# VHH binders against Ras guanine nucleotide exchange factor efc25 (efc25), part 6

Target 1, 234 residues: Ras guanine nucleotide exchange factor efc25 (efc25), of Schizosaccharomyces pombe (q9usu1r752to985)
Amino acid sequence: TPEEFASQMTLLEFDYLKQIPSREWIFRSWVSRDSRSAVRNYINFSNCFTYWIINCILEKKNTKARTAVISFFIQTAYKCLSLQNFSTLMSIVSALNSAPIYRLHAAYKLVKAEDIICLSGLREIVETKKNFSTYRALLRKAELPCVPFLGVILSDLTFIDEGNPDVLDSSPHLLSFNKRHRLADVVADVCRFQSSSYEMQSNTDLQSYILHRCRFVNQDLSYLFDKSLSLEPR
Short names: E, the ipSAE of ESMFold2; O, the ipSAE of ESMFold2 at other seeds; V2, 0.75 times the mean of E and O plus 0.25 times the DockQ between their complexes.

## First folded at step 1 (VHH)

Design M08 (framework vhh_8emy_2; at its last look DockQ between E and O 0.54; V2 from the best seeds 0.00; counts 0 for: pae E 6.6 > 2, grease 27 > 24.2)
Fold by ESMFold2, look of step 2:
Structure M08 (fold): chain B 234 residues (1-234), chain A 122 residues (1-122)
Amino acid sequence: as target 1 above (234 residues)
Amino acid sequence: QVQLQESGGGLVQPGSSLRLSCAASGFTFEDYAMHWVRQAPGKGPEWVSSISWSGSSINYATSVKGRFSISRDNPSKTLYLQMNSLRPEDSAVYYCAKGYDELLSPYYMDVRGQGTQVTVSS
């Protein structure tokens, strides 16, 4: 069911988030190509999951079957919103917005009106305009437990660490203090999210299924787009 | 070390075009997705466009779709952004950014360049 899937994805994502030691946030350990980075492991899972959704839809030869899978993931993403699992929500909407899936107009025409309205609202949350302003507003109001979207955290840390002003400033200690303060704010927020827990019961069989299916997905968007064209020509 | 150097910015009038370049070194350029991000003074960074490792998959922010075109030349290790019909709101420092792998994801960037200033004014 979408509810059970959303709950177990939330527990999986939260486990990945909790495993990240504070040192990785501070020193951006994932940049060094260290395969033992907990952040990199989480990124890899999130990308695999996104592509798994795309593959689940495209492996169905029947249009009605593809519609059912799309509807399932819309409902799952909506439940993720209520669980404050923004990471899984973003992955699902990204998959549904991908070129191979977005173009499946015949399948989308068969999706129930309620689910289409729901998807439109979810798409607003993931919009990048004004630096993810809708997502950030929701995150600021969110209570614990919450799984924030990793990508925005990583982007914030990247642009804090490498940003310099265009104009010369004779107060380099003031610039360094402001940079360190912004870094500390981001890290403190992440640590706050890591310090909570979800109360849902683990379903080990479902979590193992998800992890196994995600490991071996096709991530070639060109191949997946060509497959999409063969399923819905023109 | 990964190095990204943007160029091609400048001061132009509204409606003009510019072509930005990003020279990459210190990594296997053709194994990674690449991105353009812009940042106006006092604003947060705004994702502009992404291109997959082979150039076969491309995404744009809604604010630039239809006006900007991203491309890459893997042999020369160069990323491009063709900007047409420029508007004053496009004024920003434009950064190229390296993805964490070959995936097209606007959210997973590990290194960026120093940026190139684009200013659109009368």
Scores: ipSAE 0.058, ipTM 0.529, lowest interface PAE 6.6, mean pLDDT 82
Fold by ESMFold2-Fast, scan of step 1:
Structure M08 (fold): chain B 234 residues (1-234), chain A 122 residues (1-122)
Amino acid sequence: as target 1 above (234 residues)
Amino acid sequence: QVQLQESGGGLVQPGSSLRLSCAASGFTFEDYAMHWVRQAPGKGPEWVSSISWSGSSINYATSVKGRFSISRDNPSKTLYLQMNSLRPEDSAVYYCAKGYDELLSPYYMDVRGQGTQVTVSS
C-alpha cells in the first residue's frame, strides 16, 4: 500500500508539474492570492496534502492506530525517494516534523526501529541547512524521471528575480547578464524535469480520493496542536 | 501590488543588538506566514526565522536560535526581528518574505522586500 500510494502521488505531483507553462516562471503569476496559475494550484495541492497527513494521524484516538498511520507515511516517503519524487517526500517529512505530530512520543515509541532509522535519514535529506545542500546534491545526481521540490525552485526564483546585485560587481551589464543567466538555468532545469514521464499504471480511484480529501482538510495548525495535546498530554 | 519594506539595519560591533522591521502592504497580512531570510555576499539565501499567521508557531535556524526573536503585530501589518549577541558571520542583507503557508515554511516564499544591510565588524 505504501508503494501504490507513493506511485499514485508521484503521478499526481508530476501532472501538476507538467501543467506549469514557462511564462509563469518569467511573470511570477503565483504571487497574487487570486492568481489562477498552475503554480498556485500545485502549491494549494501540496499544502492540502501536508495538512491531510496531519489530520489522518490526529483523527486516530488509539495510540497503535496513530503509530500505524505514522509508519505508513514513513514507508511512503521512502518509496517516494526510490521514485525520485522529492516533492511528496518533502510534504510527508514536513507533516511529521510539524509541532502537532513531532510531539507524539507515545505513538513514536511503538514505531519499528527500522522505520525510525529511515525517518532520520529522510529528515537529513530535507534539512534546510547550507541552503538545502543535501537535497540539492541528490537532485543534481537524479536521473529522469524526477519530481523536484517546488518550494526550493520558487525560493530560488524569488531571490534571483528580486535580489540585490552584488555590490562588489563593477558593471551593470555584467550584473544583468549574471542574473538572467541564473534565471535561465533554473527555468531550463524545470523544463528538463517536465520533459520526461513516469511509466506507472494510473489508479484513478485512489487519485480522486486523495484530491477530494485534500479539499476538505482542516488547516488550523493551532486547533491541530490542541487536538494533539488532548490525544497525548504533556 | 504586494509590498514589503525592511528597515533597521546598520553597522554594529560584535555582541551588539539590532531590531529589524518590515512594513507590509497590498495584502491581508494576518492571513500569511512571514519569514526572515539573509544573504551574505557570494552566498545563496539562508533562511533565518518563520512565524505563522497568528504568531503561535515560530521557528529559527540553528545558527541564530537563542539569539534572535521573530515577532509580528497584525494590527500594524509589521514583522520584526530582534537580533542579540550579533557575530561577524551574521553580516548579510536581511529580507522580509511573505510565505504561502506556515506549515510549508520556510519552503514557500512568493514575495520579498528590497532588504536591509546588517554589517557586524570589529
Scores: ipSAE 0.177, ipTM 0.548, lowest interface PAE 4.9, mean pLDDT 82
Fold by ESMFold2 at other seeds, look of step 2:
Structure M08 (fold): chain B 234 residues (1-234), chain A 122 residues (1-122)
Amino acid sequence: as target 1 above (234 residues)
Amino acid sequence: QVQLQESGGGLVQPGSSLRLSCAASGFTFEDYAMHWVRQAPGKGPEWVSSISWSGSSINYATSVKGRFSISRDNPSKTLYLQMNSLRPEDSAVYYCAKGYDELLSPYYMDVRGQGTQVTVSS
C-alpha cells in the first residue's frame, strides 16, 4: 500500500540521515570517491531508488498497468509529504518528471483527476525558483520528526559565500567569521532533524526488498528513454 | 582535487553580451552534468542552467531563457555560458558546479568554482 511503502521509506531514509556524522558536513567527505562516506551512500541510495521507480513503470507492457504504478507513486509521495519526508517525495517527483516517464501521455490520460491535481501540487515543491523557496517555506514550518531533502543541504554547503551586501569594504576577518557562522547554522539545522524519531513500526522484509531491488536497476537513461519510445511511440 | 575555474566576467552595460567559461580538472568531465548558478549580494544562490553529460538535455531558469545559452566541450573539459541581452538584475557572481554521478537526481551539486563577477550597470 502507498501508506505502508511511504512509512518504510521514511524509516529507511531517516536511518541514512542519522548515520551521517557531523565531520562529513565540515570536511565534505562525499566529494571524494571514498565509498566510506555516509553522505555518498545516502545519495547513491536516493539515485538508485529514483531509477527503480522508472524501471517499475517501464517494465509494465500494458498502459493500464503503467497508470496503476504511476498512481501508486503519486499517492506514496503525497503520504511522504504528510510524514514530512521530503527526501522520498523529491525522488518520486524526479522520477515522474524524467524524460522517459513524463512523455507517457497515454498512461497519464488514465490517471484519475484527484491524483493529477495532487501531482501538480507536489511538482511545485520541487521547483528551483527563488532558491527552492516553496520547499524551504515548507521545511521552516515543519515539525519534528522530518526528513529534509539532502540536495538542498549539499547545495547550501557548496554555495556558502563570504560576501556581505551591507559591508562594501569587507575585511578578511569579517568574511571568515560570517562563513564559519553560516556553516555552523546549516550543521545545527541538520543536527536538529537527526535528534528526533518516527513512531512507525519497522517492516524489515519490505525495507530489505527495497534495498535489494534498488541495487539491480538499469540506470542507463538513454536505454530507458528508448524503452519509453517503444511502449508509447511519438 | 576536483577543480572548477570560472572566467569571462566583467562590467558591462545593459543589453551587452558576455561569455563565461569554466575550466574543469580532477574528474572525468564527460561523465557528469554541469550547472551554472549565480548569487547576487544578500541573496541565496539561484540556479541558472544545466546541461547533461552528452549535451543532449539542456534546461534554463525562466528568468534567462531565450537570452542565455549553455554549452560544453568535452574534449577540452570546458563549460560555457553565453549571456546575451544582459539586464541589471543579472548582476551576480556566477559559479559553475559539478553534478553528482547521476543525471536523474537533479540539483545534487557537490563542487563549485570560485566564481566570476558579472556586473550590469550604466
Scores: ipSAE 0.254, ipTM 0.663, lowest interface PAE 4.2, mean pLDDT 82
ESMFold2 (binder alone), look of step 2: mean pLDDT 80; pTM 0.824

Design M09 (framework vhh_8emy_2)
Fold by ESMFold2-Fast, scan of step 1:
Structure M09 (fold): chain B 234 residues (1-234), chain A 123 residues (1-123)
Amino acid sequence: as target 1 above (234 residues)
Amino acid sequence: QVQLQESGGGLVQPGSSLRLSCAASGFTFSSYWMHWVRQAPGKGPEWVSSINSGGSSTNYATSVKGRFSISRDNPSKTLYLQMNSLRPEDSAVYYCATDSYEYGPLWDEFDYRGQGTQVTVSS
């Protein structure tokens, strides 16, 4: 069900988050794509999961079956919001907003009105506008446990590292201290999230299924777009 | 690979107008949302405006609403930003960005795919 799937995704995402040691945030071990870092493992999982959703929708030959899969993921994303799992929420909405899926107007016409309204609200939450302002506001109000969106954390760390000194420019020492302080704040926030826990029963069979399917997913976006066109021509 | 090339920036006086352009290649431009984002010296990136794939829906940051207009021409694969009544606080490097989904949910907002175009508004 959407509820069970959301719960198991939350446990998987949280496990990936907990495995990241603080040194990776400081030394940016994920920058190399060949890196065997915990951050890179999490990035790879998130990407595979997003593409798996796209493939699941497009592998359905008839419109009604595609609608059922779309509705399932909308409901799953809504349950993730309730669990404060913003990471899975971002992945699902990103997949549904992808060019191959967004264009499937015939499939979307069959989606229940309540699910369309729900999706509209979820799209607002994950919007990149104003530097993810809606998401950042929700994260600030969220009680632990929660799963933050890794992409925003990585972006903030990149911005800090590449620099933009904006407090006092009269002293190089002040600029250096400000940069270290900002880095420490991000690391402290991540450690706070990692210290929490979800009280849900693990379903190892479902978790294994998800991980196994991600290993064999097609990540060729051009191919997937062409497949979308074959299912619903322009 | 997705490529975005911004142009049209320059040095202008307060109250002037500029039109920025973004030439897109390497992806199906007409299928993606497009955005303008700016970054001023000493500040983080600020979202400016967005337009949907068909051009029927546009959104603007409060600071530019009523002064800026976003548009696109899908046949020429070009995104535009018409900037009117420019103010000193509009001075920034302007970047063109897209919802490419090449890497899924890890949308690095600092990966604008373009090098940006500098806009300076001063007397």
Scores: ipSAE 0.000, ipTM 0.157, lowest interface PAE 10.5, mean pLDDT 78

Design P01 (framework vhh_8pnl_2)
Fold by ESMFold2-Fast, scan of step 1:
Structure P01 (fold): chain B 234 residues (1-234), chain A 120 residues (1-120)
Amino acid sequence: as target 1 above (234 residues)
Amino acid sequence: QGQLVESGGGLVQPGGSLRLSCADAGSIFSINAMAWYRQAPGKERELVARITSGGSTNYADFVKGRFTISRDNAKSTLYLQMNSLKPEDTAMYYCAADEYYGSGLWEDYWGQGTRVTVSA
């Protein structure tokens, strides 16, 4: 089931990615929170999915049941890595690294050593230190098809928009030219990923289930942290 | 500096108050949650307070009862009201958007920070 879940998440993430028109990258149409942009829809889905994982773990009152859910998502994340679905991988590791989940030592004690080792490796891949250097190296070498992490793309676009790494008082037109070329490079990379295709069989029932469950998740991290404390006081 | 602009820092005496502001001058991510972090010289950045888009809050133990985080979604502005300040609160204070994607290590996409010094 981790394999099937990873496959269906890959198809869902890829559909969100394919719907983003190039104009949104250029004009940053997603910046407003009330925007109806494709990027905003994808961000909302990713956030809902991440919080759904947190809710799934915390809804289990029994420690062994929480362990089973944690193990399921570790295995799913590993399968996403094999599918080069870095987006779902980032979401799962983010959920497992969240304060409400990271602290569940009793549940983690019951996780198989093999899965703990696996999780440590996944955490290293998605580590944000040095501006996602490990992830960026892996993405650069990845073959198509691939689902890149939207967060890094949005981060790069914001850096291009907000900053000028080197300001030359005598050459402002060169700075404008460099910013334009950096934007074009990011857009070209995204278009390359969008042109790929996964040839896995669609499971519409599972996809509908995921979308439905994500729609109704609690995204109150403070509430979820308090719930975590009630399940494992230490 | 990133898309967030912090202000309101300064020098205050112990027991004083400051109100920090963080303006969203172009959001990079869905700002479901906002956070304040701080970093004292020679120490790592630490979370001070978080607030969801709906207003639910979470505080570090060392500021509970003294600091209040709030947001004005219409103005895209995050606030940190700091009361009963102590010398130990002396640090550079940083605003961060989107706790889902941000780990505190995206320093290029955080604000430049605003310095708070609590000293006589």
Scores: ipSAE 0.007, ipTM 0.182, lowest interface PAE 9.0, mean pLDDT 78

Design P02 (framework vhh_8pnl_2)
Fold by ESMFold2-Fast, scan of step 1:
Structure P02 (fold): chain B 234 residues (1-234), chain A 121 residues (1-121)
Amino acid sequence: as target 1 above (234 residues)
Amino acid sequence: QGQLVESGGGLVQPGGSLRLSCADAGFTFSSYAMAWYRQAPGKERELVARISSGGSTNYADFVKGRFTISRDNAKSTLYLQMNSLKPEDTAMYYCARDWYSEGDLFPYDYWGQGTRVTVSA
């Protein structure tokens, strides 16, 4: 079900988040292309999960079956919003906004009006305009527990690193301190999110299924777009 | 603000040139950092070039000196000028609104359908 799937995704996402040690934020271990970093593992899982959604929709030869899968993920995303799981929400909306899926006009025509309205609202939340202002406002108001979207955290860390020199001759101590203070603020926010827990029953069978399916997903967007065209020509 | 549409790919001989375009129907194109990514058969998607909203550019080492990324905010279009093409440049090329330089976290940005570039002798 959407509710159960959203709950189990929330537990999985939260486990990935909790496994990230502070040293990775400080040293930006994911940038080194080291597949062993906890951040890199989480990025890989998020990407695989997003592509898995795309594959799930496109594997359905029947339009009504594709509509059912799309509706399932819309409802799952809405439940994630209720659980303050912004990470899974972002992944689902990204998949539905992808070129292979967004173009499936016939499948979308069969989606219930309530679900279309819901999807429109979810798209507003994940909109990137004004530096993710809608998402950032929701995150600031969110009470624990919640799962923040990793992409915004990585973006902020990259901006801090690229926008601020570590040391300048004219005021080396002050400039280094300002950069470290901004980094410390981001790390403190992440630690705050990691400090809580969701009080939901774990479904290990469903969690294992999700993790196993993500390991073997096709991530060739060109192939997936061609498959989309074969299901709904132009 | 919707879909990105890539164009300009094709078949060229080594040493040739192509100019890729990415059209964004979005009204706020000028507010985004934009990037070009590519994916060769059997390989992971990799960042090729990035341009900030202010126009500063970053390039992958394997294209430095050969490729130039640019944008036209009035036309809501992103470009990639590719010179001195090599067989290793053969890939599907994708346009993305790139909020940060790493580009390998799919859930944060929109991707286009891609445009195919084949460099063969």
Scores: ipSAE 0.014, ipTM 0.353, lowest interface PAE 6.9, mean pLDDT 79

Design P03 (framework vhh_8pnl_2)
Fold by ESMFold2-Fast, scan of step 1:
Structure P03 (fold): chain B 234 residues (1-234), chain A 121 residues (1-121)
Amino acid sequence: as target 1 above (234 residues)
Amino acid sequence: QGQLVESGGGLVQPGGSLRLSCADAGSIFSIYAMAWYRQAPGKERELVARITSGGDTNYADFVKGRFTISRDNAKSTLYLQMNSLKPEDTAMYYCATLDYSGWSEYPFDYWGQGTRVTVSA
């Protein structure tokens, strides 16, 4: 079900989040060539999961079956919002907004009006306008536990590191202090998210299935777009 | 998808020049890494050039020395200056936001019309 799937995704996403040590934020270990970074593992899982959704939809030859998969993920995304799992929400809406999926008008025509309205609301939450203002407002008022969107955290860390003004010769210590303070605030927020827990029953079979399927997913967007065209020609 | 609009393509003779533009309608443009991709009929989509939020550039080997990627954060616009154009450069050109942290191409979306570049007499 959408509820069960959303719950198990929340547990998986939260486990990836909890595995990230503070030193990775400080040293930006995900940017290095070191493939053993916990941040890199989480990034890879999120990308694989997004592409797995795209593949799941496109592997259905029948329009009605394709519609059922789209509806399933819309409902799953809504349940993730209810669980304050913004990471899975971002991945699902991103998959549905991808070129191969967004263009499937015949499949979308069969989606219930209620689900279409729901998807429109979810799309507003994930939009990047005004520096993710809608998402940031929801995250700010969210009570623990929640799973934040990793992309915004990584963006904020990059902006702090690269966006700070050049240090003046007369006051280099002042700008370095401000940079450290802003970095410490981001790290503290992440630690706060990591310190709580979701108290849901683990379904190890479903979790193993998700991890297995994500490991072997096709991430060739050009191929997937051509497949989309074969299912619903222009 | 609705935030990026490509323009500047056209028909040009071999050895000619074109400047492509990609306009962003409202995001915080300066924090995004941006890229130009191209796709010729029957070929895979390929990365042409990339520019990070910090201004670092990376080019595919087949365009090095001929193309220049740049950005104007005040105008929220990405550019691709194409010089010494060859028939092999004929393709649809697409711009994309990369992960602003350098994480991935996500969210890349090429269902847009792009801008067509034809290099022929």
Scores: ipSAE 0.000, ipTM 0.198, lowest interface PAE 13.1, mean pLDDT 77

Design P04 (framework vhh_8pnl_2)
Fold by ESMFold2-Fast, scan of step 1:
Structure P04 (fold): chain B 234 residues (1-234), chain A 123 residues (1-123)
Amino acid sequence: as target 1 above (234 residues)
Amino acid sequence: QGQLVESGGGLVQPGGSLRLSCADAGRIFSDYAMAWYRQAPGKERELVARIYSGGSTNYADFVKGRFTISRDNAKSTLYLQMNSLKPEDTAMYYCAAEFYDSSGYLWSEYDYWGQGTRVTVSA
């Protein structure tokens, strides 16, 4: 079910989050594409999961079957919101907003009105306008346990490490001080999220299934878009 | 070939301006972070500017105040406005789409790189 799937995804995502040591945030161990860091493992999982959703929808030859898969993931994303699992929520909405899936108007036409309304609300939460302002507001109000969206954390850390604030004075000491304090704030927030736990029972069979399926997913977006066109030509 | 196509490069005199464009076929997520990189002969590829999905921007120190990155989401097009060009800006300029990564290093290979457009700043 959507609820069971959301619960198991939350446990998987949270496990990836908990495995990230503070040193990776400080030294940005993930910036090398050849990195075997915990951050990169989590990124790879998130990307694989997003593409797995796209593949699941496009593998269905029948429009009605594609609609059922789309509806399943909308409902799963909504359950993730209730669990404060913003990571899985972001991945699902990203998949549904992808070019191969977004264009499937015939499949979307068969989705129930309540699910379409739900999806519209979810899209508002993940809206990128004003640097993810809606998501950031929800995250600030979120109580533990919570799974934050890794992409925003990585973006903030990269901007701190590579960007420079607007400066009125030529003081390298003040710039280094401000940069270090901004970095410390982000690291402290992540550690706070890692300090709690979800009190749900693990379904190791379902978790293993998800991890196994993600490893063999097609991540060729051009191929997937062409497949989308073959299923709905207009 | 890649999904991204760069254009707008050329030969310009020092102090001149160019605007680079990068267009896709609509085959990538519109919420990707988009970036311009450059590579001069015999040098490694370096980040010039990045625009995040939310519209915030990050610039390399050597282009701050001279270059402006922007995007048109309706047209799936990325721009780099280059003003006050210097001979050291001479390079091949590449467009990249980065999923969740604003660091300029891919979590996987950059599947969404363009073939590049050449900029020569010469007296």
Scores: ipSAE 0.000, ipTM 0.213, lowest interface PAE 12.6, mean pLDDT 78

Design P05 (framework vhh_8pnl_2)
Fold by ESMFold2-Fast, scan of step 1:
Structure P05 (fold): chain B 234 residues (1-234), chain A 124 residues (1-124)
Amino acid sequence: as target 1 above (234 residues)
Amino acid sequence: QGQLVESGGGLVQPGGSLRLSCADAGFTVSSNYMAWYRQAPGKERELVARIYSGGSTNYADFVKGRFTISRDNAKSTLYLQMNSLKPEDTAMYYCARDLYYDSSGYYPEAFDYWGQGTRVTVSA
């Protein structure tokens, strides 16, 4: 079900989050070639999961079956929002917004109106305008436990590392102090998220299935777009 | 068949200039950055320049001071202004958008789609 799938994804995402040591944030170990960082493992899992959703939808030859899979993931994303699992929510909406999936008008025509309205609301939450302002507002109001979206954390760390070259005060000492303080704040927030726990029963069979399927997913977006065209021509 | 459409390539003499454009017609979630890559015949794709949502930029050493990356978020268009072109700049140029805000730009596979590319030839 959507509920069970959302719960198991939340446990998997949270496990990836908990495995990241503070030193990776400080040293940005995920940006190095041949990196075996926990952050890189989490990024890889998230990317594989997103492409797995795309493949699941496109594997269905008949329109009604594609609609059922789309509806399943919309409902799953909504359940993730209820669990404050913003990571899985971002992945699902990203997949549904992808070029191969967004264009499937025949399949979307069969989706229930209530699910279409739901998806529209979820798209508002993940909107990147104003530096993810809607998402950031929800995250600030969220109570533990929650799974934050890794992408925003990585973005913030990148901006801290690169600095703001258009600074009125060009003192190197002042800039170094502010950079160190901002880095500490991000690390403290992540540690706070890691300190909590979700009290849900693990379904190890489903979790293993998800991890196994992600390992073998096709990530060739050009191929997937062509497959989309073959299922629902322009 | 990607949602990114590159344009602006062509044949130019050494020392000339070209402006490449990349129109994002897709509906994918906006990433933390966009990038220009290039691939010369018989060589691997290499990062040329990237631009972050906040406007910060990063350039490969071989183009610093000659190329400028910019974007118009309202038009969903990415640009690469190429000045003082050299024969070594001859390549197919691709724009890319990362899916999950991979800040490194080091793993091209993390970009969720590539355009068809636009060819730049710098010939003496």
Scores: ipSAE 0.000, ipTM 0.237, lowest interface PAE 11.0, mean pLDDT 77

Design P06 (framework vhh_8pnl_2)
Fold by ESMFold2-Fast, scan of step 1:
Structure P06 (fold): chain B 234 residues (1-234), chain A 122 residues (1-122)
Amino acid sequence: as target 1 above (234 residues)
Amino acid sequence: QGQLVESGGGLVQPGGSLRLSCADAGSIFSENAMAWYRQAPGKERELVARITTGGSTNYADFVKGRFTISRDNAKSTLYLQMNSLKPEDTAMYYCAVPYSDEWLGSYYMDVWGQGTRVTVSA
């Protein structure tokens, strides 16, 4: 079900979040191409999950079957919002907004009106306009537990590095006083999110299924767009 | 709910030049940093170049000195000028709003374009 799937995704996402040590934020360990970086593992999972959704929708030859999958993920995203799982919410909306999926008007025409209204609301929450102002406002009001979107955290850390030059040239790991303050604030926020827990029962079978399917998903966007065109021609 | 539309790709000889364009049908462009990504067959999508709203640019090491990213806010259009093209530049090119400087591709994109194909002849 959407509820069970959202709950298990929340537990998976939260586990990835909890495993990121503070030192990775300070030393930008994900940039080093270290495949054992906790941040890189989480990014890889999020990308694979997003493409898995795209593949799930496009593997359905029948329009009604594609509509059912789209509706399932809209309902799952809404449940993630209720659980304050913004990471899975971002991934689902990203998949539904992808060019191969966004163009499937015949499939969307069969989606229930209430689900279309729901999707429109979810799209507003995740919009990039004004530096994710809607998402950031919602995150600030959120009570623990919650799963923040990693992409916004990584973006903020990147712009802190670019906007605040290092004062000490003797070490690439030392930062100016103001840069260290901004970095400390971001790290403190992440630690705050990591300090709580979701009180839900793990479904190890479903979690294993999700992780296995994500490992072997097609991530060729050109192929997926061509497949979209074959299912619903221009 | 705007969509980005890429154009300007084609077949070119090694050492040749192409200019790619990305037009915004909505209001994504004026408030956001923009980036060009590429994906070769069987490979992951990778970041090529990024530009902020103020015009600051960052480039992948493999295109530095050869490619130039620019934006025209009045036309809501992003450009990629590609010079000294190599066979290794053969890929589908996409424009998007970036969230990271990591070369693992975009972690999230709320709008995806269909891409424009660049083929550099043998």
Scores: ipSAE 0.013, ipTM 0.402, lowest interface PAE 7.4, mean pLDDT 79

